VHH binders against DNA repair protein RAD51 homolog 3 (RAD51C). Designs and how they scored, part 28

Target 1, 363 residues: DNA repair protein RAD51 homolog 3 (RAD51C), of Arabidopsis thaliana (Mouse-ear cress) (q8gxf0)
Amino acid sequence: MISFGRRKSPAIEETSLATSVMEAWRLPLSPSIRGKLISAGYTCLSSIASVSSSDLARDANITEEEAFEILKLANQSCCNGSRSLINGAKNAWDMLHEEESLPRITTSCSDLDNILGGGISCRDVTEIGGVPGIGKTQIGIQLSVNVQIPRECGGLGGKAIYIDTEGSFMVERALQIAEACVEDMEEYTGYMHKHFQANQVQMKPEDILENIFYFRVCSYTEQIALVNHLEKFISENKDVKVVIVDSITFHFRQDYDDLAQRTRVLSEMALKFMKLAKKFSLAVVLLNQVTTKFSEGSFQLALALGDSWSHSCTNRVILYWNGDERYAYIDKSPSLPSASASYTVTSRGLRNSSSSSKRVKMM
Short names: E, the ipSAE of ESMFold2; O, the ipSAE of OpenDDE; V2, 0.75 times the mean of E and O plus 0.25 times the DockQ between their complexes.

## First folded at step 11 (VHH; framework vhh_enristomig)

Design j4 (from i5 with T98R M110F; at its last look DockQ between E and O 0.84; V2 from the best seeds 0.00; counts 0 for: pae E 2.4 > 2, unsure alone 64.95 < 65)
Fold by OpenDDE, look of step 11:
Structure j4 (fold): chain B 363 residues (1-363), chain A 123 residues (1-123)
Amino acid sequence: as target 1 above (363 residues)
Amino acid sequence: EVQLLESGGGEVQPGGSLRLSCAASGFTVSSNYISWYRQAPGKQREWVSTIYSGGDTYYAESVKGRFTISRDNAKNTLYLQMSSLRAEDTAVYYCARRITTAYELMHGTFDVWGQGTLVTVKP
């Protein structure tokens, strides 16, 4: 009677696959490249690291150079688990990589995300200025929704604070953008489920709206008070990953007679936002109005309240019209080169402009 | 239905004191950020004070040290204790909820204002 020992089939650790899909999203890649990788089935760092640059290039329809960079990034991300950070001293290289690895909030416009280095960065204060109607509020609302995208979908899974100084927040618009975001997530998770047996994200547009803390501010004094309270509020609401102020200067234009005092207060406020961004690793987005300034024989867009305040911001983006098209320009950044991208405001939120496909026929 | 009802306004002499009340219905005062505003004749509405859900209080510079915002959770009522009243404090005083979620905003439960209560500081 030969006792056939039942070999216990090794419990395939199902837990490891879900965590691995999330890793490719952590790579500081352009949304376009990330999309191509995911589409090609490269969702795990391990899968990326194990493939040749040539194969990756072929599979993802990217250049070999791009593939090489991706592999380099993937390999670096795999190795960084073991180095004991010596207490307090980061080398410049580590700092650079840390900065590159900072979570970012997508704008849902890949062209805009590209010039932003992948999206709105956490730990930074980003000023977004533009003329009335250019879509500043739309960007703010979009970001308040997009910050909530789950990590499994490549987002932050955070909450938003929206500080409305002008009464410009449109909840109906937020709902539209939320609905579109949910649809996009469903499409993404559906794809992942089909190819990787990933769980479907069940998020409702209403849930997204519940995760936007809305503050209406009616005066500059109230704004100051609120900004002073934000540290405590965020400490109590740790899931907050973005603070949007729409707009930062509105109450300071009308109520301040003393320009020097105004500048001081705004500078202090900016410093507070910088501290918050760093302390809580969240993104701060300051929407601002721009005016036209005549300089060097031409009209140029300038931020309202002058340049002195702008030095307190990490990144500055200027939104402008080029004919009937909307553009964003990186005016100032420590890490990003000056660049422009077109964007479109649609019923589904921010999207790429259709015209970017016109190949400049180099004649 | 979300409602706020102010009371306690009246006539008072300079240097006098008055206590305003704001009774809330449809939401819990202790869980919300609620503010006092005032509007003087011919002037814009101005922020006076806010109490946050955590109990923190903030005041406009013009009323600091003279006004005290508080709440009674059991009564679901907000208060504004005003002392050392000045002629410049003459206004209609309003309580309002100015912080919510976008969800609540969608359902019309945001930006609730009372009808106001008149405070007149006269010699």
Scores: ipSAE 0.482, ipTM 0.773, lowest interface PAE 0.6, mean pLDDT 84
Fold by ESMFold2, look of step 11:
Structure j4 (fold): chain B 363 residues (1-363), chain A 123 residues (1-123)
Amino acid sequence: as target 1 above (363 residues)
Amino acid sequence: EVQLLESGGGEVQPGGSLRLSCAASGFTVSSNYISWYRQAPGKQREWVSTIYSGGDTYYAESVKGRFTISRDNAKNTLYLQMSSLRAEDTAVYYCARRITTAYELMHGTFDVWGQGTLVTVKP
């Protein structure tokens, strides 16, 4: 039932982008109100749901009561993962909570996105652990590209910071993934232009690469200095919506001798990342190495870290081999149940596995 | 096209001072993240200090309080003022640009290093 690539079957490959746009024009609105929304530029559910009722009323020249009802209807009809769990706003408190819902970054693997609640969440620190070769750097690169998907295509329209500690970032690979992303966006916008008169998006892979800020750090002291500077950097580059650290512990394994001090410094760094994620509403992804041994009911870190580290990361995802297939497991999350999904690493980036049959494991 | 040229190295007694210069061409020091590194004989290159594009400065613990990084935007030049020099400060000192975009990395405009300048502190 599952094919390689994006799986373009309408029954299986319905993307959050296509779903959001297709449903935007189906809201039960009067022709007058619909015309006002379109004239103000509100053509999809994500654009409508991203503003307050007072801003919508001002922009579209409608009453605040009308704007409130429109937001209620838009949130009730949303097919986005996190948004489809929201039953719509019934009062100001519900609307405030919906406005605080976290945006997410697709992994390009819909099965993985599903167990992540739609993708890697902003305002969170997500640790992704795995053995060498399992695809940690591939996921980091994929997110650095995908964060840039424009909001009219259902993305965040953001930029990325990639902090590379051991030289794992392969720019030729980033280009391949960017090329695939552009091809998908061109196909999507061509469809929308043909059927819905939407503007076509003109984005080149080179533009995607220009929006990945690449930092190579060669020691733990340089890494600490960079992390201490990130707040100012991001305040001057406000479109940053993801920070990837690949890998967070490398220089502390190779160059750092005092185990107790090492653990304290790493925990302080994780806390700084959590504060950055909250302040700027961006995602932080910390890539980390685990051992090949499964013991005590979990994979063990290659560098032993204490409970303080574990409590400083919002989510933990463990990547592992099951035979010749790659799997991801939600090991820790305050909002997501434990679950597993398979994925593949292809020339176009991460994709669903053709042989996994969409299994979900509770581990 | 993009170049860094260090100067100002030499021989000095313990406790002495030197000022290193790093002249940049092909890019603006005020818009870049630029670092000093050093490499002692038989050792790996180690980070010394960084000045970020916004002017913030950071130092390795081994040199903090003794070294000062600065820049002159009109001359497009970095400086490293070294004071209270010790035998372990003996090294070839390099300046480097360490932050780029993936586009610049793809097109071969990554990590620009100078040729280095030798600082010798007599034991």
Scores: ipSAE 0.443, ipTM 0.758, lowest interface PAE 2.4, mean pLDDT 77
ESMFold2 (binder alone), look of step 11: mean pLDDT 79; pTM 0.794

Design j5 (from i5 with T50L H107K; at its last look DockQ between E and O 0.69; V2 from the best seeds 0.00; counts 0 for: pae E 2.5 > 2)
Fold by OpenDDE, look of step 11:
Structure j5 (fold): chain B 363 residues (1-363), chain A 123 residues (1-123)
Amino acid sequence: as target 1 above (363 residues)
Amino acid sequence: EVQLLESGGGEVQPGGSLRLSCAASGFTVSSNYISWYRQAPGKQREWVSLIYSGGDTYYAESVKGRFTISRDNAKNTLYLQMSSLRAEDTAVYYCARTITTAYELMKGTMDVWGQGTLVTVKP
C-alpha cells in the first residue's frame, strides 16, 4: 500500500511574492528614492524593515537619514495591520500618518517631488503660479499624464480633468509626454519583469490621452458653471484623481469690474475645489499667473488678482526663473517647509535639471 | 469630418422668440458636451448655455429663465429656444463642442465651431 505523498503544489508561494513587491510601492517615498530602493532589491516592506539604516543607506545609495525615514515608514506600514480603529476617533498621530500616506502624483522631476513631499498631494488644492513661459501648462499636462500611471508602477491609476481657460493646452505636447511616460513605464515594468517576474503593464499613449477629460472654458460664467458641475461629473467618473485648471484667474481679469465680487467668486470657487478634493480624494491643481509687485524697495513676484482668495489653497508653489533655469518654490504649505527645486522642461516632459557642476567659485 | 452648423437666426422684435439649431456631423451630440456662445458687435464672445452628455443644462445668468438648450438625438441636433428676447441678445450665436478628451482633440474633433447665425433684436 504505497502511500502516494501528495506533493503540495508550489503555486502558493508565487502569489505571495507578487503581493509583497507591491508593498514597497505603497511607501510615501519620492520616485527617486523608490527607484533606488527597488534597484537595490528592496521591494518588500519586510525586506526594508529587516535591514539597518546604515545598510539600507549603503545599498540604496541614499543618506542615512533617508534610510532611517524609510525604515520608519516601513515599520509603520507593517504595524498598521492590527490596530482596530477604536470608536471613530482618529488620534493626531493617525491623522499625521494618514496625511503622510496620501497618494501623490509625481511630476517626473524628483527634485520637485522632493520639495512637494513626494509629489502633488491628493485631497489638497495646490496653486502653482508663475510667469508666462515658465512651464505652468507643461506641469499641468505632465500631471494629467502622470496621474494615470498604474498602481503597479507606483502611480494612482487615475484619470484627469483638464480645464483650459486660455486655449493653452497642446495636445501634441500631451502626446509627447504620454509617449515618454509609456517608455518610462515599459522600462520600469521590464526591469520588474526581469527581476521579479512581474506582469508588464502595457499602456498606449492614446489610452493616456483618452483618460484626459478636456474642458475648454471661454468665459468666467462658463467657468463657474463648470465648477458647479464638477461634483456630478466626478461622481460619474470616479477614476478621476486630478483636476487641473489652466488658469484659474484668466477670465476674472478682464470681465470683472467689481473687485470685491471677483474676490468673492474666486474664493467660493476655491472652496468648491477644496470640497471636491476632500470628498473624492483627488488632487486639485490651480495654475495661476504671477505679477511683479513692488514691495519694501524691491520687485517681488505676486499672484495675479491678489492673495485674498489664495488662502483657500492648501499649497502654493511659485515658479520662477533663475537665469536660464526654472525653479519651483514652496511659498505656502501647512505641511511642507519652504524650499526650492530646479526643474527642466524637455521633449519628454518635466525632468530634473542636469546638475550644473557647482562651479565652486574658488575664492 | 466633425462639423457644426448653426441655423435659425434672424430678426425679431423685443419680447419675441426664436429657435436656433445646431446640426452636428462627425460626432454624436448626445454623447458630447456642447455649448452655445454669442458674440455681439464690438464685444467679446460670451458663453450662453451648455448641455452635458447626461442631459444636465446650464445657463449664463443673463439668459437664465429665458433660454432653453435642448437636443434631438435622432436628428443629432442641438437647439436653443430663446424667449423674451432683448436688444442685448443681439449677437452672432455659435455652437461648439466644449468638453471632450485629449484623444479626441488629437483627432481634430475638438474645438469645433460653427459659422454662427445672426440674431438681431430690433423694434
Scores: ipSAE 0.635, ipTM 0.847, lowest interface PAE 0.5, mean pLDDT 85
Fold by ESMFold2, look of step 11:
Structure j5 (fold): chain B 363 residues (1-363), chain A 123 residues (1-123)
Amino acid sequence: as target 1 above (363 residues)
Amino acid sequence: EVQLLESGGGEVQPGGSLRLSCAASGFTVSSNYISWYRQAPGKQREWVSLIYSGGDTYYAESVKGRFTISRDNAKNTLYLQMSSLRAEDTAVYYCARTITTAYELMKGTMDVWGQGTLVTVKP
């Protein structure tokens, strides 16, 4: 017998509410039903998940049949999982969906996910630049955990490679984030199991940590050797869906003897990462430092790399302080409009900023 | 419980040869990624060579063509065959597991360094 006796806290409930609001608004509901749910205070999946169809019908002034369909849709959304769930032979339609799929990895910050088009994109190389202390490593760890969210919960069910050049990876922090992720998954799947007999997902924080391949790289020559081997490593571990490099330029800023050729070497590495992202349909995230000086324009990379580097990275995201709040800005992308979102770094990982005020969009 | 024990160092004349051994316990060399490093007096530790679980080998430019990394799965032991030794190869040589998981890192099993083994190439 499976037990779901996890306690909630005010912070967990606040975070669950923000996450569940995004989930509830994704359900294919008519505008009138959405309006009635919002008016009755049902703005997130967890609030819907806490009631029976009879209670939902009474509270939202809808028929019990309508309430049943809402609960059924919430269950189907959870159980249908990823678009790539295959059992048996593939056909042309399945292959087209795989080609057209833009799988993404949630950051656990819905506002940041929104400006990213749903999260960090597979098949892309995303450069994330930021000043010290802004949360670059925190985002890297968050993505290494979140890529593992099972397809049944809307994730990719993948594994992570974390390449640590500076020694910034703190395993105790990764455990905290993994624990929070497991708690969120247990809360969500427990409700879906109880009310919709949906499959439960069992995952322990230790399993998450076991699925993060950690590479400590202490020199640029070692870094080059590793990058040349990654294709083979990933071929032997095809469920890898994210590669985090933290930081891509560290050993080339500090220890590289031939300064005249470092831009060429780094651009060659970026091209290899682009090939990996495309070949294996995985996300590559290159963490990089910007200067601490803000000129008239924007933050600059700490190591000037020129246009060849810029063209070798699909997307660039800049993290910065605006007062006491952390912000992310889409600096360059062929598919995403320039936009900003705030985020916060909590004991449970990245989350929406608590001070964010937004007008509710009516549908 | 994970341990690496280096041996096989000693004194040689220039142009001589040595074979270093790295005995592993608590894990298998055939399913792991293991590197040799070295540290000369007054210098920073530098990477020398790496063998991946699939058997592919990589070398620092300073030793390429002179050193050969290999392993013996039956003995759970990694080797570094050094030839054409030069005075600049004088160092304490260490082996280390280069790649692990975050779970193994949490248990403190990455970056295990032994005492090392001293290689001295007489001038």
Scores: ipSAE 0.420, ipTM 0.683, lowest interface PAE 2.5, mean pLDDT 76
ESMFold2 (binder alone), look of step 11: mean pLDDT 80; pTM 0.801

## First folded at step 12 (VHH; framework vhh_enristomig)

Design m1 (from j3 with I34M H107K; at its last look DockQ between E and O 0.56; V2 from the best seeds 0.60)
Fold by ESMFold2, look of step 12:
Structure m1 (fold): chain B 363 residues (1-363), chain A 123 residues (1-123)
Amino acid sequence: as target 1 above (363 residues)
Amino acid sequence: EVQLLESGGGEVQPGGSLRLSCAASGFTVSSNYMSWYRQAPGKQREWVSTIYSGGDTYYAESVKGRFTISRDNAKNTLYLQMSSLRAEDTAVYYCARTIVTAYELMKGTMEVWGQGTLVTVKP
């Protein structure tokens, strides 16, 4: 793992070693080859991908054919088998790979992950707006499960807070998504155990559900009280890595009289979430409703929140229908270009659209 | 096998005081977020107060300064001390667990309410 302008983690540190071992164990390598790579100092994917096959063969004392196959596998893993970095500028390439390797939570839809730079970013507040039925709650549940994917499987090994204002959280659906995630992890871990002598990591769907802290909030005053208490709660539960609010504005639309004060209270709440995201290095996802009308060149929020709110959210993603297909659009981000991707909601959670490989993206 | 039993409701005059109790079994009150809610006739159920597992307390604006939530860990009991009662405080009062894990929600512990206790403040 290569950080632009930063030093690599010390080899003696448990966290640095665990991260390096995890990346090496992701590749489908024989135990003897993996050992040789680790002994030669090739413990992260970026270090392997940065050398030629002849240099790798020499350094790790393996054949050039073995080195070539390793580089082929590393390129498939780094680029998800579909991206090419033909420019040849290692510094720029290393910076791109560092950004893709930042703490992010997969959506389970690789096309959506791609436009998000690898997934939902920790230390950021991401607003996800969408019409009813478009999949906002499905994405929230998916992230609450996916944040728990262990580091040895490429995840964060964290826990989730889910704040439910509308009663939209369906535990049966969360169990279904957790079951699918466990099945995927069992396939991955079984492969790694068989081919790399890695310890198996097993999680049960019930353990995933136990690691989702569910808050049902019935009024805006209760919501304010909860947000004011979150810092203490998270300080006592430091492995929380995502906070989902579904939805941030629901109680303020119906029960709040003073419109100017409403905007100020919501902006203060967003600022508190930004501070929590930074302090605890976690992702905050604020789900919100947009109008069904296309106005002023875009879909509008159902509750107008003004420029202070927009400045308080790092990223904004808009979910919409394009015909019968669901699409996500990056509306605002300091680091991500505007782009769109389709997704589907399946019995196993979010996935790529079945027809996405043949469609040109909307620009 | 979670159980919540409210008691202590009754009729009082305006400006009076009353203390509600919620006896809990099947879990420890000190390890959980506990809340009081109330529902007046023909109205939606509304939040009154919450005590968090660390002992911090929060109140709805309509009751702040008049109501006090507390607990007795030895008796595993949640309390709501109500003072300076007004006609608009007339409602059935319920205690509940406020936060659960999704696993506990699947087992139905989130949906366990007490039976409620009626507080009537005479006009």
Scores: ipSAE 0.578, ipTM 0.779, lowest interface PAE 1.3, mean pLDDT 77
Fold by OpenDDE, look of step 12:
Order: C-alpha cells, then structure tokens, then sequence
Structure m1 (fold): chain B 363 residues (1-363), chain A 123 residues (1-123)
C-alpha cells in the first residue's frame, strides 16, 4: 500500500513586496522626481538611503544636488520613522553609541582607564571605595587636575569641584600633580608640534589650581545644603565637568542616630548627583570608605554604611591592597565587566604599576 | 590682605536676641560664599548658616527659624541675626569664606576664620 505523499504546493509569499513600495511615496518630492526614483527601482526608503548621491543621480537621471537632497530627506525620514518612538525613547543601538562617545576623564593610569572603559565617564556617578591610605584622595585630586586637560590634548578642558568632608585635600599634592600634568602635556604637544605642527599648550600649574573649586564641609547638614546648591553653582560655572566628594559618608557615620533616616538622606543625595551628572554632562565621583566584614568564613570589603547606598550609584570601584600593591576592581557597572587593574601612587600622581611592564616583555 | 572680624557677641538671657557682624576686608562678601560656624566649649565646630553669592540661604536644623543670615554689600559685612536664643546656643561664633580655589588655598588665603565672637546665653 504505497502511501502517495501529497506535494504541498509552495504558497507564493506575494504579500511582503507590496508594503515596501509605499515608503518612497511619503517623501516630500515633486511628482517628477518621485517618478524618476520609482522608475529607477527606488521604491523604499532603505534602498534610497543605502546608495551614494552620485549613484542615485546617475540611476534616477537627476542632478547630484537633487540626489543629495533626496538622500537627506530619506535619511531624515528613516530617522523620523524610528522617531515614532515615544518622545525621549532611544533605541538600544543609539544608546550604545552614545555611551561609547561619552567624554571620559583619564586617571593617568592606562591600566585603570582600560577597566573603566577609557576613564571616568561623564553623565555617570562613580563611587570609589577603599580602605584608609589606599589612595582615594589621590585619585580625587588626580581627576580634579586631569579634567582640565585641553581637548587638543585629548581631555575635556573642564573645571573641577572638590568637596572635602574630612580635611584630606592637600593643596601641595594638587600642585605636584598639576606640575606633572603640565609636563606631560608639554611632552605631548612637543611631540605633536614636531610631527603635526600643533600649537603648544600654554598651561601653568597655577592655572590648574585656579580651576579647582574647593568646598570644605564640616557637617552632614552643611553637606546637604551644598548638594542642594550645586545645581545653581554649576549652572553659573558651565565649565565644570567633574564633582568630587571626599568622602560622601564621613559626616553620616557619627551624626545620625536613625539609620533609616540616614539611608534615606544618602539615597536622595545620590539621586541629586545623578540628576546633576545627566543634566550638565559632568562626572560625579563619590569617594567612600570601606570596612572589612567577616562573611562566609572570610574577610570581605564592604562599603561603609551598607549596600543600600551602593544601589544608587551607576559605577562602583573598590580599591584594595594585594600585598604591597594597589588594585582597583570594578564591582558594579551597567556597561563595564568586572575587572581588576593595578595602579601606583607616585610623586607625579597616578601611574601604571611597574609590574605590568614586565608582563608585556614575556609575550 | 584678607581679613574677617566678628563682633556683636555678649551675654543674653534665654529667649533674647543678638546680632552678630562680620566685617570683611580684601574681598567682596556679596561675590563669595559666606558661612557662620560656632564652637561650644568642649564640642566640635558646627555649621550654622551659609549665604551664597546669589543670595540663597541655608541653615542648620538647630537654628532654623531662629537665626537669619544676611549681608550688607555697601558695608561689605555679613550678619547673623539670632532670636529665641537658648542655652545650647552658647558658643564662639566664627564667620568664614567657604568656597575658594585650590590656588587661593595654596596662597594661604584659605578659610579666613575670624577670631570669633563669644555668645553666652545664661539665665
């Protein structure tokens, strides 16, 4: 009994071709130009947007100027067809490109910059936690200097706000780092001048110090007041590109009896910093202390005042000792993978550790 | 030379009022962030109030509604009007410039703390 398998006839998928032809009709083109495009086979916006102005001009028998205008309109319409996204909605691709294009502040340690995705990101809040002496203040001072690196040298050409809650800011150290930064820029510009006829950067260490706004905060209430005022201050000082708080939790450790209230206030403060970062496209760096907690049979680094505060930050970096060497670890980030890098605190500021140079020679 | 000179302190009864003055020289009060601090005997210095260059004012919760920070631009003077004074308000009061550049810090023009003025609230 030979079961005759019924050959299912191929249903011709005719339907998909009709919808693509209608898009070219939406362009505000003259009937003549529209006819030429259709005759040339350009029936969809995507087909128009994918060709060069010269090719479109040739194919449709129109001028290059007309072709350019059509491409501009097609690109605008392709972009506007995606603009039916809710006012303020971006597609994931655009968001990714925007994130990649965000200005960043170098730490002057390339290994640290690498795990940070090129440096400290603008429009984000970055928490940097570590034990006393690990170099948190050093990083803060370095960033207050480096944000000022001119654009021609690959920097932001911005100014810094430094909020000191502990009295840890050392102006002499800032000067040392500024001097080193100027030397580095001179070396860079000297090289560029020799090879590319670039202008020499004329920046003095004193100029760098003048561009660091220093705020001493003596209480948590003063800190709250200052944070509430920062929007106005930054609006009046538009060149500010980084806000550093050293440290964010210092006044909240001793002066708060109510832990719930403390957590609430800190969370609100973090939200304000996030708003500032986004509104003014600046970097916010929150330095924090960490303590060692015994958990699961081992000592672990934990941020002071608990994890509730940490959820309010975009990026979290933990600084730690590995023997006699300093390391940074990306603990939390929406865009960066967890990674570690070594760094050194030198008389010239933050630099790569010498041990990283030896590993490159063995490959 | 940058100088701050506090005055107006004294003894007052609970519920009384005092007006402190801080005369500034070497800089313009109206163009700077100015603050009052106080230090009670055996306690740490605490923030009392700040007036910002734009005229916005902020107060510690302990003094809110009782104290008023102000300035006279013509006299280049900062003021603290204190009302409903309490025993807990007893302290040496200091005025300070609270926002400076790192360059100013380096030049020693830091937080020019005045010498302070003593306020004693006693029955």
Amino acid sequence: as target 1 above (363 residues)
Amino acid sequence: EVQLLESGGGEVQPGGSLRLSCAASGFTVSSNYMSWYRQAPGKQREWVSTIYSGGDTYYAESVKGRFTISRDNAKNTLYLQMSSLRAEDTAVYYCARTIVTAYELMKGTMEVWGQGTLVTVKP
Scores: ipSAE 0.699, ipTM 0.859, lowest interface PAE 0.4, mean pLDDT 85
ESMFold2 (binder alone), look of step 12: mean pLDDT 80; pTM 0.800
ESMFold2, look of step 13: ipSAE 0.550; ipTM 0.747
ESMFold2 (binder alone), look of step 13: mean pLDDT 80; pTM 0.798
OpenDDE, look of step 13: ipSAE 0.678; ipTM 0.857

